# Designs tried in a protein design chat: VH-VL binders against Protein ImuA (imuA). Part 32

Target 1, 244 residues: Protein ImuA (imuA), of Caulobacter vibrioides (b8h429)
Amino acid sequence: MEAGTRTPTPVLSFGEPSIDGCFPGGGLPLGGWHEVTGAGLEDETGAAPAAFVTQLIRGLTDRKGGAVVWVARRADLFAPGLLGLGFPAARLIQVRARDEAETLSLLEDALSTQGVAAAVAEAEAPDLTAGRRLQLACEKRGGFGVVLHRRPYGGRAGGKPRLVSGSASFSRWRIAPAPSGPPPDDIGLGPPRWRVELERCRGGRPGGWILQAQEAGHGPHPFRLVSQLADHDVAAAEAGRRFG
Key: E = the ipSAE of ESMFold2; O = the ipSAE of OpenDDE; V2 = 0.75 times the mean of E and O plus 0.25 times the DockQ between their complexes.

## First folded at step 17 (VH-VL; framework fv_guselkumab)

Design z4 (from u5 with heavy chain Q105K; at its last look DockQ between E and O 0.01; V2 from the best seeds 0.00; counts 0 for: pae E 13.3 > 2, placed apart)
Fold by ESMFold2, look of step 17:
Structure z4 (fold): chain C 244 residues (1-244), chain A 122 residues (1-122), chain B 111 residues (1-111)
Amino acid sequence: as target 1 above (244 residues)
Amino acid sequence: EVQLVQSGAEVKKPGESLKISCKGSGYSFTRYWIGWVRQMPGKGLEWMGIIYPGDSDTRYSPSFQGQVTISADKSISTAYLQWSSLKASDTAMYYCAREAYDFWKSYYFDSWGQGTLVTVSS
Amino acid sequence: QSVLTQPPSVSGAPGQRVTISCTGSSSNIGSGYDVHWYQQLPGTAPKLLIYGNSNRPSGVPDRFSGSKSGTSASLAITGLQSEDEADYYCQSYDSSLSGYVFGGGTKLTVL
């Protein structure tokens, strides 16, 4: 658990027992940081992890206020996709960093800043020392941190993948797209869905689900549960519809 | 076909109570918000409030909070608008409207009832 | 007064192009909330005309179009026809009121 001896650590709950029950506090702690990565083929899953993160943190800014800081080294097309999911642009602060060290430093600074509800950085992986600094920054102001694992500079073909992050993160997630849900009354496009795997959480248990986005302003939680996955289904990789 | 059918016109005196209805059909009633909109004679549309019949989550415009009660009976797919004590200024046309279920575009009404004229006079 | 401001009336001859403005504020259109439009023919209930700033539901001709920029939105009607004579309302969401807001309405007269 994170430091905090006067009051319990606030959490971001999913509102679903099969998900919230994976965490010892009944949800993802505010004042901690989390890791999110894509699953399967990059071209088919490139936007899905970013969209999942966007949906996960949208409620933090809708109800309480505060900014979201998004730190990246590359410009790409995911920013238009964030706006297409209804994320309020007025609350988003996009920052471009020169290298991975600056990326992680900016993330740390954002998490320790009053008025920042959440901060996201596109990074390969923090080492154990950087991860500890991120956790301390989150604990100072109760910030919600996300490292979205991407290779902003790409590796050489056949280069060694980096598969693991430091133990300082609270949770690690693997995200793939899933086919959109059926529209109500069979008209239009249904809500976005993700195949979501919780690979690890501190003091808790792993799990897997198909989650559907919850509309802003019409529900208190970021997702609806579509189905819970068995261990076999969680390990499966499958191409899905791309999300813009 | 999605259809919202409202109860008939009402003629009332000040101080009387009234409950008007809006019956939804042709869709999953509990999965859509139902709003109420007032139109005073010769005037524009005013949003009064909205209810999610699935759990009765109800939200009111600040100008109507405490003046009306919005409710629903999901067993008969019906939403209600009610006054405990009508005033002459409540004379208006009242519409119910279903909010569209559209994740990408939100907060719009895709189906409207025919309206219920309420006349309050001494 | 209405949270969203529309001109009280506009006029046009058959075949002409007419626009109807809808001006909001930083707590509604300026926060990125979509603008929707409704047509109310005389003596009838409102009907959805445009949703999500620029989308037409089935059955609405493509001579109706919508746009949004900054704190304002606009409904354009090209090839004006006598059956277009109606009241037109814009609508959005306002975060400071935590609710749906309508414009005051615009009466379109076809000359």
Scores: ipSAE 0.006, ipTM 0.454, lowest interface PAE 13.3, mean pLDDT 79
Fold by OpenDDE, look of step 17:
Structure z4 (fold): chain C 244 residues (1-244), chain A 122 residues (1-122), chain B 111 residues (1-111)
Amino acid sequence: as target 1 above (244 residues)
Amino acid sequence: EVQLVQSGAEVKKPGESLKISCKGSGYSFTRYWIGWVRQMPGKGLEWMGIIYPGDSDTRYSPSFQGQVTISADKSISTAYLQWSSLKASDTAMYYCAREAYDFWKSYYFDSWGQGTLVTVSS
Amino acid sequence: QSVLTQPPSVSGAPGQRVTISCTGSSSNIGSGYDVHWYQQLPGTAPKLLIYGNSNRPSGVPDRFSGSKSGTSASLAITGLQSEDEADYYCQSYDSSLSGYVFGGGTKLTVL
């Protein structure tokens, strides 16, 4: 891809130096696309990753508005739990796709559409060409793209999504659920928490964290840092995946 | 410095074809949308369409869809506006302009060409 | 005929304040899209004057200001000067048309 002399693209900051420091620009660039996968059983259900992505995008749209397009073959991810994250439903445009090719095409179109802040597509694995197209689409309007890796039809538990080595994505994330803490003012489960692993970042470095969802109006950032994962824990998790 | 330089004035007859050009310099040509705007004599500005030179994604105003063709040659940082068959009503000043944006709700033209006057008369 | 409505003309004496209105609808300004302003001097190409409702590009004097409220926007010019005599256009984006929209233009005369 041609390196242009465009004004630096604004970034989505996490507001935590330990996280933002992993990115060359101090946050996730708005003119790029990212990959998000689930860990373990979440690869199938995609609930935790989807919730994480929703929260991330919420943080983005709360600042500058814009529409969010969600492209999926199935509508099963929009459980009441996702709405509980306080994402404004009025900004969410759900689009049903027939197959993966259409999913990616719709994603590209969405990202290229004026007024769209972010677009999410549930897909198995975009190839290099698709990745390049997605990046280009993001660059057109500064859209934030997310490919949420899901196995829609129960493929063999052990098959690593063939993440095409050398994808043009800016970052790759692995998301698992984490135990929630008690709410400060209520009896019950606190805001959702995630084990978040940044596996790859273009020009950056990997990292791992326990993040908690931050409610709208409680701060400028979508997440609160609960704890930082040790580097060895991240490496161990990766190693475990290689042998599993 | 960002510059858009358009081709010279054209005098044509009805029925003739025409292709005018807009050359960009001073920036990454492939990463900015280039729009075309018509201004008829003594009238206001009308958006015609826009092209992303990086992949030639082209969008037209409904009023100009099918009436003109917008294209780009990224190898020479040039955008084009063309007619297959000119009409007298096509007499106007045509501007190319670079689009800028402040994400999602703000799209504007920050740089303009000097304009190309097209006169179509019998 | 224009999607955005501007007064055809405004006038003022040197040193005065003038305001140019730009009225849209729920599908453009009212939908949250920003309004931008262009100045077109006689015989010249339009020049960006205000972007993002109220921002001035470099080189634009601070006597030019923009604002937006509801479905309308306004360009204010204080300390009117003879060189301000020009046509002014507002511009936004319309979601229903999926396209850029301009006002009809306002001719400013400095008396």
Scores: ipSAE 0.680, ipTM 0.849, lowest interface PAE 1.0, mean pLDDT 90
ESMFold2 (binder alone), look of step 17: mean pLDDT 93; pTM 0.953

Design z5 (from x4 with heavy chain S106T; at its last look DockQ between E and O 0.44; V2 from the best seeds 0.55)
Fold by ESMFold2, look of step 17:
Structure z5 (fold): chain C 244 residues (1-244), chain A 122 residues (1-122), chain B 111 residues (1-111)
Amino acid sequence: as target 1 above (244 residues)
Amino acid sequence: EVQLVQSGAEVKKPGESLKISCKGSGYSFTRYWIGWVRQMPGKGLEWMGIIYPGDSDTRYSPSFQGQVTISADKSISTAYLQWSSLKASDTAMYYCAREAWDFWQTYYFDSWGQGTLVTVSS
Amino acid sequence: QSVLTQPPSVSGAPGQRVTISCTGSSSNIGSGYDVHWYQQLPGTAPKLLIYGNSNRPSGVPDRFSGSKSGTSASLAITGLQSEDEADYYCQSYDSSLSGYVFGGGTKLTVL
């Protein structure tokens, strides 16, 4: 430990220059919070984005102890998705919130609480004030947070996604499923893949990739790069959604 | 050099109040949790609670909840441990300790005060 | 009742190797929480000896080492010296108690 000095914000390297180079620190910043959303049908169910977040968090929890707190307004089935990716249920704390304000408050509390390795909340985009509170909570314990954009059951928003100007998050991601990879041993199902877009990161640049889940014990990184997307593919997706 | 300097030994009678201090120097005081640890004579270490001086967020061990008050004054880089009414069973050495900030290695105390001996006897 | 169990004492001759065990449960070490070790020399404050299961702070000799497996951890001291005579505490976090937990302590005697 350094006397009187905290270390810089820790990062998690993807192990790929085309990804890590998007971030000014050379990897995904871990001492803060991030936004993740799905594309199209995934915006309603959130299965592929939730699985992506689970894989990312497993990369952390493979190396550190502690609970993962998952806050949602709907108590639907995200635990089976976590178990399907090998995340142990004993470390998961599922919390049901009454409304959006409570969801964000529970996320803030979890990020500042001892014994919590990471926290996820299924919510709409926090405003600047809520986002700053989340960042301060992360800084108290060096925590890792995710706001997973996933709407409540029983309705469709009917409007465009809206983001708060000057968001306090470290990064914002858009996730869709991609065709599975070749199966291990050339039999059975292949590992899951995602079409991954980094829409924004603080001090960095956007990018897009096809990523594949890396099994625990097959390397130090949670994902393997399958391919890098061309700029026109990323730009077209952003234009179609009118992201800020 | 990170230092935690505690207030001097105290001799008190049962029923008296007491507030002991722990002053941090050589680091950003408001950015690290400070814990308090009791050691009764001839016994082991017991965690009492912690505080984040930046916003006074305070967490107590269940064994000490309601028994003591932990506070901080960030303007003078000082944390406090306080009793409203001492008992003879409060006789112990009390340490403050700074929790390290570390994303990967969690929940350890990297710097300790010299201790404050509190003696409560009639 | 100590949540983390340590032997109350261990002893060894100068130059020998000793180990101090720290046995926890599924709510602490078994949940993947780190184990840390502190040395308390007679009449002094505790000092961080090992953190994050096996890491040594600057100034701690390499004859001190730590390990963790399952629900237990171990501190090993090789090349035992008279200056190593102290109390040793393991520490972790316990999710059921929502708090930091210490072992009961182990007195190391150098014969």
Scores: ipSAE 0.598, ipTM 0.801, lowest interface PAE 2.0, mean pLDDT 84
Fold by OpenDDE, look of step 17:
Formats: sequence, structure tokens, C-alpha cells
Structure z5 (fold): chain C 244 residues (1-244), chain A 122 residues (1-122), chain B 111 residues (1-111)
Amino acid sequence: as target 1 above (244 residues)
Amino acid sequence: EVQLVQSGAEVKKPGESLKISCKGSGYSFTRYWIGWVRQMPGKGLEWMGIIYPGDSDTRYSPSFQGQVTISADKSISTAYLQWSSLKASDTAMYYCAREAWDFWQTYYFDSWGQGTLVTVSS
Amino acid sequence: QSVLTQPPSVSGAPGQRVTISCTGSSSNIGSGYDVHWYQQLPGTAPKLLIYGNSNRPSGVPDRFSGSKSGTSASLAITGLQSEDEADYYCQSYDSSLSGYVFGGGTKLTVL
């Protein structure tokens, strides 16, 4: 990638200093792509990570126009769940891909297309070259790209997606479900919560949080901070992954 | 300061080929799209197409698809507009313009070349 | 013939307020695409006047303002000055054409 002088890229802020402070620009930059993985069984189902990504993207789309492109090999995106999060379904374009290569190609195309606010692809592991291409695609139009790591056919329990070390992604996240609290004015489960770990951030620092989905119209940010994970908890989780 | 400097006026005959240029300076040439806009005499602005010099990704207006070729040489920060065979109807002012965008992904042309007048007459 | 429709001409006296309309459709302005405005002085290249419906670039006087509603946009010029005499063009994006579109242009005459 060529270095050049450009006006600083606008960022998507979480509205929480403890989170935004992990990023060099005070938030997730527009014009970059990110990796999201599930924790444990979520690596297969991808429900929690997908919901997190949806909420994140909603935060973006609430502020700006444009379509959201979702590329997957399987047509198992739970649309009702996305709607439940307040995602504007009318702006969602689902694209089915035949294989990993096409998935990434379609993602690149989407990110390079004017009018696309964000693009998500469910993929196993883009290589370094693919990652670079994705970054370039994001830079062309200021797109927001997400690679949601998912095993399309169920893998052996314990097979970590070979995350290419040194990927060109701006950030890498690990998402797990967290217990929801009661809603303030209703009986039942409150908005979804996630254990969110920022594993890597270019020029930034890792972090961990329990985040709750912020309902549409209830604020400018897609998440509410419930609690911050202790550094040792994040480290322990990493250690557990190394030995598991 | 961002500048786009276009090549000089051209006088051609029908059937001749032509390639005009737009040189960018004062910014990272490879990171901004460059568009071409036609303005026929006494008429309005018409978007022709746009190119990303970084990888030469090129998009055309449907009206100009196949009629012209847009290219770029990033080594010299120059974009090009060319015709293989000019027509009298190609007589117009041609502008290059830098596309900019912001957080809202609003795309506009923030810098313009001075224009290149192309006259095609028998 | 232009995808975006502008009045061919508007006029005003110095100090007056004038407005230039830009009417689109559901495939451009109505689809949520922003409108930008350009000023073209006689014999010169267009200059960005308004971007993102209502934003002014550096150097553009606050006499110029833009707005957007529904399928239409408007450029307002207050305190009209002789130097404002020019052609004004609105610009947006059209999804059906997969490309940028301009209005037909409006000639502003300062009386």
C-alpha cells in the first residue's frame, strides 16, 4: 500500500472512552476492514458474532446512507434476528457466493462500489494477499469491511481458523454471548449482550468489554458499555486458547 | 495546494484519434478518483467516467461507455481521456476533476482542471 | 434531458435572495444520495460551492446555502452580488444509471 498524505479518515466512535481509546484515531476508521470471530461454539454457529457485527453496522447506517452487502456461502442469515436489532432490512443486500474465493471477490467489489456503506463476508481465512486487496477496496470509497470468520461446514471441534498472522485487517475481534439483563420496563430478557474482545488493533491496543445492544433511536451509538473486562481476564482467555 | 492541470486545446478532424491529459499535484494521486466531465458548447455538465489511479479501476457513464477510454499513469500523476475516432459531436470542453468524500460517503468533485477545449471540424 | 431538473435561468437584484431548485427522482435524490452544487463563472471551470447538501467548502461565503428534501434540493443565495452571476449546477448520483448526474444548469443573472 502506498503511503500518502490524506486527511485523517473519519472514524466510527463507540462513544466510550475505554473503547475508543484503544484505537489510534479514537474509533474504527472508515476505509478499513476488520475481522470478527466467535468464541467456542460460536465459531460454528456464528450467531453472536453476526449479531454483534449487525449492531456495529447499524451504528454506522443510522448515521449515514448506503447499502449493506452481506456475502455468504450459506443462506442462513437470520433476518428476523437482524430486524430485532433494529437493522434496516431494506438496506441489506444478501449475496450468495459459491466458494471462499468468490466470497472475498464479492466483498472487494462491494467495498469498491459507490453507495455501499458497509460490506460483510462470511469467510474462513483470507490470506495476506486477499487482506491487502480488501484494504485497498476499503480505501477506494471509504467503505467499512468486515470478515466474519465462520466455518461453513462444521470443522473438527478445536480447529482454530488459521488466522493468517499479520493480516492486513485494522482490527480483530472475538465475540461471545453474555447473559442479558432484565429489561427496565418489561418482563423477559433485555437487549443482547456480548463479551467483546479486541484482540488486535493496528496502531492501537487490545481490550475487552461486556457490551449491550443499544436500541435504535435511544442514542447515537450502537452499544452500551456494561462493564470492562479485567486485563487478566483477557489474557486468561488468550492463554486458554493457546492450550485448548 | 491541490491542482489539476490539463493539456492544451486541440483542433482535430473527424476520424482522428486524440488523447488529452490531466496532471494532478499537491496530493496523493493514487488515492483519489479522477473524473472526466464534458461540456458541449453552450450546454451543461455531463459526467463521462471516473478512474482510480491506484489500481486503474475505471467506471463509465452508460452514455460514454465504449465511446472513450479513460486511463491513468500513476508514475507521473496523470489521467487521460482518449478517443480512437473523433466525431464532430465530440466538440466540447472537457474537464477533469478530483473526487472527494467524507465520513458520510458523500462523493463530490472538490478540485477541477482548467479544461481542455476539443474542436472537431472537417 | 438532464436527469436532474433545474430552472434554465433565475434573476435577482443586488442584495436580494434567490433560490435555485434541483429536482430529481426516486433513483437519485429520493434514494438518499446527497446533492452537491457547483458554480461556473463565465469562461471558467466549475467550482465546488456546496457539498453534502448543505456544507460549504473553505472560501465559500455563508450567503450560499443548500438544502435537500424528498426528491429535491435547493441552493439559496442571500445578499446577491454582481459577482454571483454565473451558471450553477446541482449534482448527485443515480442508482439506475450507476453514475453521477448533473442538473441542466441554471443561469443566474444579477440585474
Scores: ipSAE 0.584, ipTM 0.816, lowest interface PAE 1.2, mean pLDDT 89
ESMFold2 (binder alone), look of step 17: mean pLDDT 93; pTM 0.950

## First folded at step 18 (VH-VL; framework fv_guselkumab)

Design y1 (from u5 with heavy chain S106D; at its last look DockQ between E and O 0.54; V2 from the best seeds 0.00; counts 0 for: pae E 2.9 > 2)
Fold by ESMFold2, look of step 18:
Structure y1 (fold): chain C 244 residues (1-244), chain A 122 residues (1-122), chain B 111 residues (1-111)
Amino acid sequence: as target 1 above (244 residues)
Amino acid sequence: EVQLVQSGAEVKKPGESLKISCKGSGYSFTRYWIGWVRQMPGKGLEWMGIIYPGDSDTRYSPSFQGQVTISADKSISTAYLQWSSLKASDTAMYYCAREAYDFWQDYYFDSWGQGTLVTVSS
Amino acid sequence: QSVLTQPPSVSGAPGQRVTISCTGSSSNIGSGYDVHWYQQLPGTAPKLLIYGNSNRPSGVPDRFSGSKSGTSASLAITGLQSEDEADYYCQSYDSSLSGYVFGGGTKLTVL
C-alpha cells in the first residue's frame, strides 16, 4: 500500500484464527523464509518435520503452478514420503548437495529463480549473513523458503556451541509427531498429526497446536486444527529450555 | 505512475557496437525485474532476458545468451541492452518491460517502454 | 516455430464473440504455469490485457476474458468492436527453456 505499485505482501493462511492471529499479516508471509526443527535432537533425523514441511507447501501447490526444489545432503532424500502425502513427483526437483555451504547456496539460487514456487533445504542453522542472502533471494521473486534443520545424529554433546539463525527468518517452528487421526473407513493408519510449536515469528506471538494433515481436494488449507495447546504449556517448555 | 522511457531510434552498420537504454520512473527501480523483448519486422515477440537492478542478477533466454549484454545502473534507474558487433539480422524493435510481482498469478510484464527501433544496414 | 502455438489470424464481425487459442506443452502450461495475454495495437507497444490466466488489469473491459485448461489457454472477446483490431500474444514460463515464452501472435481483424 505504501509502495503504491506493490500489492500487500501475500500470505499463506492456515484458516484458523488461533494460528493466523499469531502473524501480523494474518498468515505466513510469502516472499520470505522460515525455519523448521524437530523436537529434541533425536527428532532431527525423523520424518515428522519433513512431512510437516511437505504438507505446509501443499497450501501453495494447490493454488499455484511451478517447481518445488528440495535440497539435501543425505542420500536418503524424502521423495517417497512426499509422494505418499500426495505431492506430485513431476513438480519436485530433488538436489543433493555436498556440504552446508552448497546447500544454502542452492536454496538461495532456487528462491531467486523463475518458475520455482517454493524451495526447501535440509541444513543446519544458517548464520546471519546467509540468512540475509536467503531473505534477499525471496524478495526478488516473492518465493517461499524453508530451512529444515538437520544434523547428523551422534554429534558431540556438551561443549559444542549452538549457532542460532539471527532475525532474518520470518518464523521458527518446532515439530514433533502426534498420534494419527482416525483412519478413513477404519482401514490402515489415519491421517498424520503433528505437535506444532511456533517458537517465534517476526512481529508476532508464539503458539502451539495439534494439527492434522488436510487431504488433497478437501479444503483450501493445508492443516485441520485438532486442538490448541494452552499458553502455559508453551511458556513452561520455553522456560525449561532456557534454564535447564 | 510507472514509466519506462527508452532511448531513440538507431541506424547502424554491421560490425558497429550499440547500447540502448530504458529509464524507469514512478516506482522503486531496484525492486523489480526489467526484461528485454525483441520484435523483428512483421514478427512476434521474443523474450531476450531479464535483470534485477538491485544486484544486477541477469538471466538470458538460451536464444540470446552470448549475443547481447543486459546491464543496469541503479544510481540513474536505467537498464541497458548492448551489442558488441551488430548484424543485419539485429534489425528489430526492442522493448523493455517491467515484471510485475504477484506471487499467486506468476510473473508478467505490466509496464512497457515505447520501443527502440534499431536498423542495421550497410 | 513458437513454443506456444496461436492461430495466425482470426476474424469476426462487430458484436460477435471470438476466441484466440494458445496451445502449449507439459513443460509450460501443462506444468501449471499461468498464461498472460498482451494486446498490441498497430504501431504501439504491447499492453497487458489478462494476467494469471483470467485476471483483468484496471481499465480492461470485462468483455475480455481468459481461461486455461490442461496444456491450453484461451482468450475470449465478446461484443467485438473495431478498436479490438490488434495483435494478441499469450505468454507463459517454460521449465525446459528456463525462461519466458510468447506465442507467435494472432492478428484479429474486425470485419
Scores: ipSAE 0.478, ipTM 0.767, lowest interface PAE 2.9, mean pLDDT 83
Fold by OpenDDE, look of step 18:
Structure y1 (fold): chain C 244 residues (1-244), chain A 122 residues (1-122), chain B 111 residues (1-111)
Amino acid sequence: as target 1 above (244 residues)
Amino acid sequence: EVQLVQSGAEVKKPGESLKISCKGSGYSFTRYWIGWVRQMPGKGLEWMGIIYPGDSDTRYSPSFQGQVTISADKSISTAYLQWSSLKASDTAMYYCAREAYDFWQDYYFDSWGQGTLVTVSS
Amino acid sequence: QSVLTQPPSVSGAPGQRVTISCTGSSSNIGSGYDVHWYQQLPGTAPKLLIYGNSNRPSGVPDRFSGSKSGTSASLAITGLQSEDEADYYCQSYDSSLSGYVFGGGTKLTVL
């Protein structure tokens, strides 16, 4: 890998020291790709992870213009739900792929295309070669790439998406839904919450949090920290996954 | 200092082939996209396409797709624009320009060559 | 014919304020793409004047300012000087064309 730019790579800050401190640059770096996985049934539905990714990307798109390319084998992205989170739907370009290889190819192409603020692909797992290609694609334009690990067609019975060890991704996340709190001045459910685990960060450290969606216009950051997960809880969850 | 130096003016006849060049210096040539822009006499700017010299990834404007070929030789930090068969309507000023590398802005052209005048007449 | 629409010409006296409009559509400026501006002095190559709607590169005087709203953008020049006489182009990206688009250009005459 060619040595990065002499200048510090721009980062997407969460605005929370406990989160940003996990990253060597004080935030989620651009010019690379990231992995997001759902927990439990979310590996199939991908609703919670997709919503998390959308919220994350919203933070980016608030600062940068351009389209968001979403590549998937299934056209089941719930656009109205994303709009509810304040995502600019007009900037979303959905691309349907035939298979895994095309999905990754389209992601690579999107990341190499100007006018694209971010690119997301729903894929099972890129291999090392694909990961390297994605990294190179991100480096072309400082793109923000996300591989959302999902089995659109159920995948192999009982199989979890094989996360490529030593992938060229900058970070790996595991996302689960969390109970929403009450809205301060209304009856019902407040903004969505996620159990967010940063499993791996290149040059950084793992962490875990309960995050709530920050409404558009209510702050510069897409998430609000609700609570920090205990280190032992994160470790236990990871251990459980290794043996499960 | 970032510089783009283009080849000299060309006078050609219809049907002839032509390849003009744009040499970059003062920056990492392989890490910035180079675009080509046409300006017909007395007219506005028209984006033709861009190339990433690092791997020769090339994108064209729909209007120029198949009409021209954009290439690059990274060993000599040079981008090219070529025609297989020139038309009178190809008479124009052609500019190369470096696409800015800004992570938080949509991309723009921050450095321009001096232009190459191509005249096609019988 | 240009995807972005500019007035063909504007004029002003020295010291005055002039504005150049750039009108796009939902597939370019309206989609959230930034607008950039270029100045082309007579007989010269274009020069970047404004990037990212309102940012000035080094060396560009603060007399030049840019703004964007909805599907349109505007370049404002205050304290008009004789050396400002040039062609001005707005530029953005169009998703429907999958490419960069320029305005038709505006010729600024200093009276």
Scores: ipSAE 0.113, ipTM 0.711, lowest interface PAE 2.7, mean pLDDT 87
ESMFold2 (binder alone), look of step 18: mean pLDDT 92; pTM 0.940

